# VH-VL binders against Protein ULTRAPETALA 1 (ULT1): the designs that were tried, part 19

Target 1, 237 residues: Protein ULTRAPETALA 1 (ULT1), of Arabidopsis thaliana (Mouse-ear cress) (q8gza8)
Amino acid sequence: MANNEGEMQCGSMLFKQEELQEMSGVNVGGDYVEVMCGCTSHRYGDAVARLRVFPTGDLEITCECTPGCDEDKLTPAAFEKHSGRETARKWKNNVWVIIGGEKVPLSKTVLLKYYNESSKKCSRSNRSQGAKVCHRDEFVGCNDCGKERRFRLRSRDECRLHHNAMGDPNWKCSDFPYDKITCEEEEERGSRKVYRGCTRSPSCKGCTSCVCFGCELCRFSECTCQTCVDFTSNVKA
Short names: E, the ipSAE of ESMFold2; O, the ipSAE of ESMFold2 at other seeds; V2, 0.75 times the mean of E and O plus 0.25 times the DockQ between their complexes.

## First folded at step 6 (VH-VL; framework fv_prolgolimab)

Design n5 (from m2 with light chain N31H T94D; at its last look DockQ between E and O 0.50; V2 from the best seeds 0.00; counts 0 for: pae O 3.1 > 2)
Fold by ESMFold2, look of step 6:
Structure n5 (fold): chain C 237 residues (1-237), chain A 121 residues (1-121), chain B 106 residues (1-106)
Amino acid sequence: as target 1 above (237 residues)
Amino acid sequence: QVQLVQSGGGLVQPGGSLRLSCAASGFTFSDYAMYWVRQVPGKGLEWVSSISGSGGSTYYADSVKGRFAISRVNAKNTMYLQMNSLRAEDTAVYYCAKEGRYDSSEAFDIWGQGTLVTVSS
Amino acid sequence: QPVLTQPLSVSVALGQTARITCGGNNIGDQHVHWYQQKPGQAPVLVIYRDSNRPSGIPERFSGSNSGNTATLTISRAQAGDEADYYCQVWDVSDVVFGTGTKLTVL
């Protein structure tokens, strides 16, 4: 039952010890269980990281693949792309953990228990929007007050807003449609102009794979800016 | 235009060693993972080994781990398979293969002509 | 290791449609690639990522993948389609080939 939902669950209550037996890198935290995980690309080699499993069904991966992205959490799908498996899009089978010295895909482990239950309950009416592709945060300067505003590039709509703001030489703070005070307080303490998200090149503003050019979420085929035109042209045959 | 040309096969005694070569041309060799796939005559295909574009990561089927070593020299556009402690079950045609481009990067779009390795006393 | 089971042989009459199956537990959750191999030759990629044709492969070749079965379909079978056919998937860090199917065109 859900009567235990008002209490912050200890990580030790998420799985029995026997369910985690022989898994590498197990760390039971306050409200999560963490394990070592990875994803294999024969082109680039193994990417290794830490997977956190939450009672909410959220899955977060912290990767140390490249300097500059260690401060943000990745979804398993974003981690799969980050590892160089961009076209696979099968993270349940491609992200693995080590059990008894062997690579075991997430789909064959107990670690997806809460994700699977949350996904069943969360039909499209619940909008679990926190699982979007991990882009680095971007900043756009206001022409009116001179301060910069943080854009979180988590959805196509948010990427569109940032893209349009970058193309508007007269952009102002009043043009920014989102004003969420609670999140801003935490981001203001951590946003001393710190870029979050994965990046391999400062010249790419919306790249989600740590490779320049961007992705379908942050590039728009109807846009005439050179970045979108270049992306659209380069993904064709 | 794109080619993989193999060499180095032959007859070898059980317990012996042999090195296969796969010379690439017509593409940027270091951009692609390379593969060895073998086929016992009259039987199916079996993946043997893979190597990353840089050569920094290698992967092996369980049946050959510890006995075979894959390598590449990108300056020579050549991949190698060093086969040690050979057994009769290693008798096969060995193919080298290149991973595909773009959205076919998990498949093999170009194959070498195959090299027969026979392990017999 | 997962087993990708294919029928040992399939026969079709000239001009009919051939279907070659590749069975695996939840194979619809994976991407399946298909190769054609004629006697004495190296394999040739004919379908990648379930249903895509490389350049030079006739439109008569198509593929599908759902549930526990991936299927290679060859419409209007020709004598030149007679060959062995293999499916292939990526399994964690390993490459896995199917058991192979000999297609005979009568």
Scores: ipSAE 0.427, ipTM 0.765, lowest interface PAE 2.7, mean pLDDT 78
Fold by ESMFold2 at other seeds, look of step 6:
Structure n5 (fold): chain C 237 residues (1-237), chain A 121 residues (1-121), chain B 106 residues (1-106)
Amino acid sequence: as target 1 above (237 residues)
Amino acid sequence: QVQLVQSGGGLVQPGGSLRLSCAASGFTFSDYAMYWVRQVPGKGLEWVSSISGSGGSTYYADSVKGRFAISRVNAKNTMYLQMNSLRAEDTAVYYCAKEGRYDSSEAFDIWGQGTLVTVSS
Amino acid sequence: QPVLTQPLSVSVALGQTARITCGGNNIGDQHVHWYQQKPGQAPVLVIYRDSNRPSGIPERFSGSNSGNTATLTISRAQAGDEADYYCQVWDVSDVVFGTGTKLTVL
C-alpha cells in the first residue's frame, strides 16, 4: 500500500480514542479493536489472551498459550471455562482488561457496546425463549476412536472443513488440518447442541456472499443458499 | 481426615515481622489454591492473600501488598505467610483456608483453627 | 471495591424461618457463597454458588441470588443456628466478604 491513511479502517471507527485511554494492549485492526484481556483462577493463575471486538457485536478471544491460536478462537464464556473457571458462568464480570494498571471487568467497560446493541434486549411476546442469533459449533466423530472433535463454523473455510469432514467416511482425528490431534487426546468439553443463526446485516442480500456473518438467512439447518445446500447435502460445490 | 493446622503468631511491635504456618493433611495439597483470611476480634472477615496449587501465582489484598509474602512448600504440605512492616491494623486472628473441590472452587471448604497476631507497642 | 452490605442482626423464633440478606450492586450477576461462624470458631461453608449445599449441611439451609440481593434462608431455626453469617463473592480476582450478620434464635 502507498500510504496507511489512504485506506478506511472500520476498526478505528468503533470507539473514540478517549474510550480506550489507559487500556492495555490496544490494537486497532481493519474491522475490529483488539485489547489484552484475562481471567483469574487462584488455582491456576491468570489466563491472558487477546479480545477482539467487532462492529457486528461479535467477541472473539485468542489464547496466547494455545498452539494454533488464530484457529482456536473462543467466546468470552469459553475463555472463562478455559481459564479453569468452568463453574463460574459469569464471564462479563470474570473476564477483565487492564485500565490504568487495574483489572476491570468487561461489564464495566465500553467494550461490550456492540455486543449489547446486537442482542435482543426486550421481547414483548409471551414466548421468552430468546431470539439471539449466533454461530454454532458442530462435532464429527473419529473413524478410529469414536471421539467427537469440535468444528467452529465461524468462517467459510471452517464451514467447508466441517462439510468435508462430514462427507469423508474415513475421517480421523489426525485429519484436522490446523492442530494435529490424535485419538489419545481427551474428549472435547462442552457438548451443547444449540443451533444459532447469524445476525442480519444491512450489507447482506441473502446467502450469496456469506455463511453466517451478518445474514439471518444463512442458517445451516434451514438455509436455502447454495453454500448451505452444498454443506447439508455433502456435495463439494 | 482433612485438616489445616496453624502455628506462628503472637505479640510483636509495630514495624516487626512474623511468619505464620499452615500445615495440611488428608488431601493432595498441590492440587489446591490456598488462602489467608483475617478477622479483627469482634469484626468481620477480610481476605489477605492467595497462592496457586503450584505456588507459581500469588495474590494480595491492597492493604498488605509489598509487606506480606505468601509461599508454600508442597513437599512439606505447608503454606506460609511472611508478615513484614507490621502495623496496628494488622492485629487480627489469621485463618488459612483451602479452596473447595469441583464446583465449589470459588469458596473455602476447610479452615484452620486461627492464629492471633497482636501488633502493639 | 464492592461493598456487600448485610444487616447487623436478625432475630428468629425457634422453629421459624430466618432470612439473611447480602446487598450489592448487581450481585445477581455474581456467585454468592455463605459461611456460618460460631463464637471462637473458624467459619464453616454452608452455601456455595448461590444455592448449593456442601455435604453435611442440612436441607433447611437454602440460598437465592437475583438483582441486588442474595438471601440465605434457614428454615425451622434451631438453637444451634445462632451464629454470625457472612456472604462472599469474587470481584474480578479478589475475594470480598460481606459485613456479617448476627443471627439470634429466640
Scores: ipSAE 0.404, ipTM 0.755, lowest interface PAE 3.1, mean pLDDT 77
ESMFold2 (binder alone), look of step 6: mean pLDDT 94; pTM 0.955

Design n6 (at its last look DockQ between E and O 0.77; V2 from the best seeds 0.00; counts 0 for: pae E 2.7 > 2)
Fold by ESMFold2, look of step 6:
Structure n6 (fold): chain C 237 residues (1-237), chain A 119 residues (1-119), chain B 106 residues (1-106)
Amino acid sequence: as target 1 above (237 residues)
Amino acid sequence: QVQLVQSGGGLVQPGGSLRLSCAASGFTFSDYAMYWVRQVPGKGLEWVSSISGSGGSTYYADSVKGRFAISRVNAKNTMYLQMNSLRAEDTAVYYCAKEGYDSEAFDIWGQGTLVTVSS
Amino acid sequence: QPVLTQPLSVSVALGQTARITCGGNNIGDQNVHWYQQKPGQAPVLVIYRDSNRPSGIPERFSGSNSGNTATLTISRAQAGDEADYYCQVWDVSTVVFGTGTKLTVL
């Protein structure tokens, strides 16, 4: 892709050197910053892993905390659960990094800067039917087996992943972007599919037709969401 | 019936040692983290130490690190707190407590045992 | 280490609603637990993870947590509710209790 440097951020530009000072395990990659991280369960002990922070707001954790732990890519929430904090659901405060020899929760570090920006934009863009309305999860069917796989539509990049999958007439389970799976993986039960990732409401519809974070590039055709309507009207005229 | 029964308190001179015991019954002891929490008479609660279900991981408040050692013998359903180099400020009622399996809270507490550190 | 600040005392008239606060920086992003302790007794868990009641705790006890404040609410206060109350959070790898509040039922 032929982009200006301003449209992509390499790892060396994600944070000022002083923002990462005294953090343990800092490694700057081509498009990420990596640090040592962990999560503590008094029941099981400390789980230790590597956290990668991307300019997109994505956070990836690779856990090598126990024997038999594969080098899987986990979300922070999945890592929190994997470490034994199964019902806490407060990963921003339960996942820590080491700064100056002390455990510091992610919520008190600069490492969430890009995640918070991505999350805030999605929250603003989703204000169409009230404070509880957000982009619902969507499903894409496999061309080979017909099984449906869940896509999140919470960020610009997640919406793009879903849009690209919907536009691919030959999309297969092996093309699933969140995990490496095949058609052999069992599909979610139908009762679970009714939950679309909306907050607490059993009747939450979410946006059914488009990306509601205001991105013209990722807008689905025929979207009636007010945020998307406002965006296109402001951009065009 | 789930219960925790404590023993081992008493009067000790500064610099002395005590070993507290907490005997568990009515639940699968090895499945749960166990805790020591203390309370100076007339004052608030302070977490002291924690131990994993297997006993493989231990955690301590800064005020007791290097002086106290938590342990457990799962075959005996018993947890211990070895308290060394005791100071006057360690005077408190010591409670053992069990981790709740559906929360990060302490759902079952022992009756408490008084430790007094004074001449 | 976070400091969880509670008022030293709260008074409530019999049958009225008491509210006990627990203040902490961004405490709304943490799970808050509440304990009741009567004189000479061990603490009893009354609320866990902000708003959940353990079995055996009357529905009069409820909790909330947002921003910098968690609140334990006791409706239709009874004489038997007179006790000390502590909030508690998990702080990374340690446990922190609030300063404690004496509830007096008048």
Scores: ipSAE 0.508, ipTM 0.799, lowest interface PAE 2.0, mean pLDDT 80
Fold by ESMFold2 at other seeds, look of step 7:
Structure n6 (fold): chain C 237 residues (1-237), chain A 119 residues (1-119), chain B 106 residues (1-106)
Amino acid sequence: as target 1 above (237 residues)
Amino acid sequence: QVQLVQSGGGLVQPGGSLRLSCAASGFTFSDYAMYWVRQVPGKGLEWVSSISGSGGSTYYADSVKGRFAISRVNAKNTMYLQMNSLRAEDTAVYYCAKEGYDSEAFDIWGQGTLVTVSS
Amino acid sequence: QPVLTQPLSVSVALGQTARITCGGNNIGDQNVHWYQQKPGQAPVLVIYRDSNRPSGIPERFSGSNSGNTATLTISRAQAGDEADYYCQVWDVSTVVFGTGTKLTVL
């Protein structure tokens, strides 16, 4: 038996050959597998297209079966609607591929493997604090008026904006990056400040891995401030 | 009044042919898929065939594929089922039906017509 | 073709609630429609897409669908509810009816 393993990100490694056996229209790309797919409406007939499956869990459908089908890239749900099954809303069961000459719904194929894994990972993050880092909202006070302005800390860029604002001893309302405001704008009511943008109540802890005053999302190895220097040094210890 | 009126049933010998008709009124016929559903007396319902609003696409149950042909003439508001090579097991009441606009269920049915295949 | 299994018969006392089941693997992932058929008559749609009533169907008819079972519920059963009942789904590119249930109102 000859088994040569490569990267699971490569198109040829997304599925074993036996998993794609007898599927129609298989085309293995550099980072995707493509197959013929379709959706049936007795009102309008079969819509036929190509489905691309990516290791990220993304699914892309290009429908070229009729004149006027100009959309290069559809989600499976959009393809179901495009096919005339608008109210069905059951794309996993209504979008099919051809296996051994028969229409087989996506839900009964291996082709949803990466989509399902991606969805499980997202659901796990929502249900488990340790599965995905999500920083709570934080507030920065204006040096002139003392009013506090809300910063969202959801991405590295947003964390950087907050980090820079906290490091600016002269930060004022006019420096707020999300909207043009001045000190004359009212700050949030105190009751709203309790909500920190978590999926939970005020008991939300936010980032659970703030070892040494933060984590890699909110600390920057290139920054020379003492907080980032301390974090970088302690991580190496 | 929305209505489907059927005709064309009767008695036929095995191997024979019949054509069923379903005349529609009270709705824009060409906008809807049309269906044939049959029922052996005393038994359950079985889907037979479907045709798209334009007539460009047809669908058949495996039990009738190659023997039955569904068609429609939109100018006459009429759907047809041509049944060839009839067998005893094709004996049934045949209903025509219309799919609801967005329900994907059969909201309007014809009165049914009996087809008997007997030697 | 997949089979949608229904009980052959269900009995209900006048004024009580009847429940008619339609069984299929993962039928909760499909849209289920229900038809009433009286002797010598064409079927009549009573529930579509699991739980919606067409215009003219009394509120005592309701439906649910989850897991492996869809259920048609008829509350305050009347003598006129005696009929055969069929579930129906769309299966990829075909139409599938359940085996049918005869409802008797005692």
Scores: ipSAE 0.495, ipTM 0.790, lowest interface PAE 2.2, mean pLDDT 81
ESMFold2 (binder alone), look of step 6: mean pLDDT 93; pTM 0.945
ESMFold2 at other seeds, look of step 6: ipSAE 0.402; ipTM 0.743
ESMFold2, look of step 7: ipSAE 0.424; ipTM 0.755
ESMFold2 (binder alone), look of step 7: mean pLDDT 92; pTM 0.937

## First folded at step 7 (VH-VL; framework fv_prolgolimab)

Design q1 (from n6 with light chain N31D V92T; at its last look DockQ between E and O 0.54; V2 from the best seeds 0.00; counts 0 for: pae E 3.8 > 2)
Fold by ESMFold2, look of step 7:
Structure q1 (fold): chain C 237 residues (1-237), chain A 119 residues (1-119), chain B 106 residues (1-106)
Amino acid sequence: as target 1 above (237 residues)
Amino acid sequence: QVQLVQSGGGLVQPGGSLRLSCAASGFTFSDYAMYWVRQVPGKGLEWVSSISGSGGSTYYADSVKGRFAISRVNAKNTMYLQMNSLRAEDTAVYYCAKEGYDSEAFDIWGQGTLVTVSS
Amino acid sequence: QPVLTQPLSVSVALGQTARITCGGNNIGDQDVHWYQQKPGQAPVLVIYRDSNRPSGIPERFSGSNSGNTATLTISRAQAGDEADYYCQVWDTSTVVFGTGTKLTVL
């Protein structure tokens, strides 16, 4: 079985294993590392939550303090206030994680690495575009041999390549856009067909045929296929 | 007239037990965390233990974990410190203290109670 | 536990200004509180959150905090200011006091 490290979960590359040693609640996701965290108020007690660290510098905390908060995301500062700390913007020293059974403030951990890098890049002229929409990996079958080839849908250009391949009833392995292959090359591993690489797209959960009316990434105004014609005709200004 | 009045204390042998009391008046007791701070005569201040307003959460210095138990009875406006397995190093004046309204500082202190651990 | 270092002793002439320091790594990012303790008495809060005075504390007491040093300043020192002084911070989930400074008014 071929092991392609370049296509594994990006979360595994955020920190070295020794940097996370003895840290409680470590869970490596698609593009994040998650750990147990908390904030202490002697008046109200400990609030316990899950912290996610992203390569973008984003920090998201999901608090277990209410039944309805499982999907709600808090900034560390909002979590600090939620925990009953009245002073703002001291969260680096007041939000903690568990390392070796002991509470350690975020400021003394490597978990702020990407946040600190992102903060250095901030200026008032920078504009957030919001989260970019990505699709899960999709597969196109060869008309000649039936083998499926993996398409990565991470950019508009890659989505276009998949869109064109799905629209070609005579698509074959030699048409594969990422590499020169023939029907003799081995088919993609079954694990890649189950795990498709996108867990972060709130608007697209895997466009199996590039038919997703809410997803502009998969639509092309210059394309003459009916799906793109319909999308272009119906898009609000 | 915000006031903390302490009682208890005294002489105890190593390995023995003692309970300190801190009675509060002049404020809504259950709204505030309460604290124990000790001081060896002639030495500095050391935080010992804290308890949340509801009594649901307790915190301890490492030097006393597993030996001391803080508690409160809000209906009686009283906080307690149960000290077990006492050692010579626990000999100190013990103060109770109240946190300030919107600060983490100790704005009101009790008068202090001497605990002496001696064979 | 982090250590808040204070000078063991500070002397000041009557009527002059005393400065008592409290050293800690990045202490400027924390709220620092100051207590005065006279012999045989409980501590009294004199400064909270770096620079605020509780009601009843004379205006000659002031505080500052930046970088790695917090400072309690007592202007126009009086004989009654002779006492021990402690700084205090919150550290993660614990309370940490400084090592203490004996202020002597000459």
Scores: ipSAE 0.298, ipTM 0.681, lowest interface PAE 3.8, mean pLDDT 78
Fold by ESMFold2 at other seeds, look of step 7:
Structure q1 (fold): chain C 237 residues (1-237), chain A 119 residues (1-119), chain B 106 residues (1-106)
Amino acid sequence: as target 1 above (237 residues)
Amino acid sequence: QVQLVQSGGGLVQPGGSLRLSCAASGFTFSDYAMYWVRQVPGKGLEWVSSISGSGGSTYYADSVKGRFAISRVNAKNTMYLQMNSLRAEDTAVYYCAKEGYDSEAFDIWGQGTLVTVSS
Amino acid sequence: QPVLTQPLSVSVALGQTARITCGGNNIGDQDVHWYQQKPGQAPVLVIYRDSNRPSGIPERFSGSNSGNTATLTISRAQAGDEADYYCQVWDTSTVVFGTGTKLTVL
C-alpha cells in the first residue's frame, strides 16, 4: 500500500474572482484554473495557447493555435521555445496573458502564486525535510536467497546498472555494484523500504530519485507519465 | 553585401502624412522581422514599429498606434512606414533595422531618414 | 518615457577599462543587447544576449547582466571607442532602449 501526500483541492478555490478580474479566457476546472496565454516573436508573430495553473504548482500549456504540436502538454519554458524565442530562457517575462485587453507577463500576475510556493517547498524539502512516497522498482531480488537490494537511480549510469541487474535471471547479492556483499548480509526490513518524494516535482508521488526536467516527469509502477515510460525503455536498452 | 537603403523622408506640416521606405538586399528578406527605430536629434533611440517576416503580424509603440502603419512587400524586398496625423514630437531620424538570425537584436541598420514636422 | 536608465556620460583614459551600466527592475531576467553609435552614423550591435559578441567586434568588448544592472565593459579603451552606447531589451512584446551614455576617451 502506498502513502500519499495531501492533495490540494478544486480549481474554484485557487484564486479569488477579483484576482482573475479582466483576464481573458478564464476557465475554472476541477483542479485547475485555465487562461489564455501567449508568447511573442516579432519574426513569427504571436503564439497563442491555454495555460493551466494547478494547486501543486504545476503549469501546463496546450498549444491549439499552432498545428503540428507533438506534445499535448508543454512547460512554459518549452512553450517559449516553441513560439520562436529559442535562446531566451526568460519565460516568466516572455509568456503573457491578456488582462483588460493588454499583454501582461506572467511574472506580474497572480498566476505564479502556486508555482512560487511549490519552489519554496522544494527548497525546504532539500534541507532534510521530505514527504513520504512509495516506489518499488528500485529493488532487485537475488536469485539464490530472494533478498532484495536497493539500487541508486540518480544518474543514467546508475539506471543502466539497475537495468542490467533486472535483465539478469541469475543476479545474486554478490553482483551488487555498490559494495561487496553476499547473501549473508541482512536485507532491509519492509518498514525501511519507505521512499522519499521527488523534491523537484511537488505533484509527484512514489519517486525517491527521479530527475524532473521540464515535463514534470516521474517513475511509478503502473504510472503512465513519460518518466516511467522512458525508464522502462531505457532499462530495456 | 547586406544593406538597407532608406528613402521617403522630408518636411511636413503637423497633421500631414509621409511614407518611409526601406529597401533590402543581400539576404532573404522574408525570413526576418523588420523594425523602425527613431531618434530625435541629440537624443536617444526609440522603437516605433515591427513587422514579421511574412507580414502577418505587426507591432507598434503606444506613441504611434493608430497613426502609423507598417507594411512590407516581400516580392520587392521593401518595408514601408505610413505615417499619418503627424505631430511635432514625431520629428526624428528614422532608421529601419533587421533582426539578427539567431539573436533577436538589430544586426543591420539603414542609413537613417530625417522627418521634420514643423509649421 | 524610457524604462532603462544609463549614466549620461562616462570618461576613461586611453588604454584603461570603461564600464557602462544599464539599470532596470529585474533586468537580469531579460536578455540585454548593446549598440555603439558614432556621430552621424547608424547604431552598430556590439553585444547581444548579455555577453555575446557579433562577428567583427573585438574581444575587449564584453558584457554582463544580473539583478537590476547590465554592464558593458570595454577594456584597453581606444580613441575609436568614443561614441554613444545604448542598451536594449525585449519587454513582453515591445522593444525598449536605454537612455544612452556618451563615452569619452581621454
Scores: ipSAE 0.360, ipTM 0.713, lowest interface PAE 3.4, mean pLDDT 77
ESMFold2 (binder alone), look of step 7: mean pLDDT 93; pTM 0.945

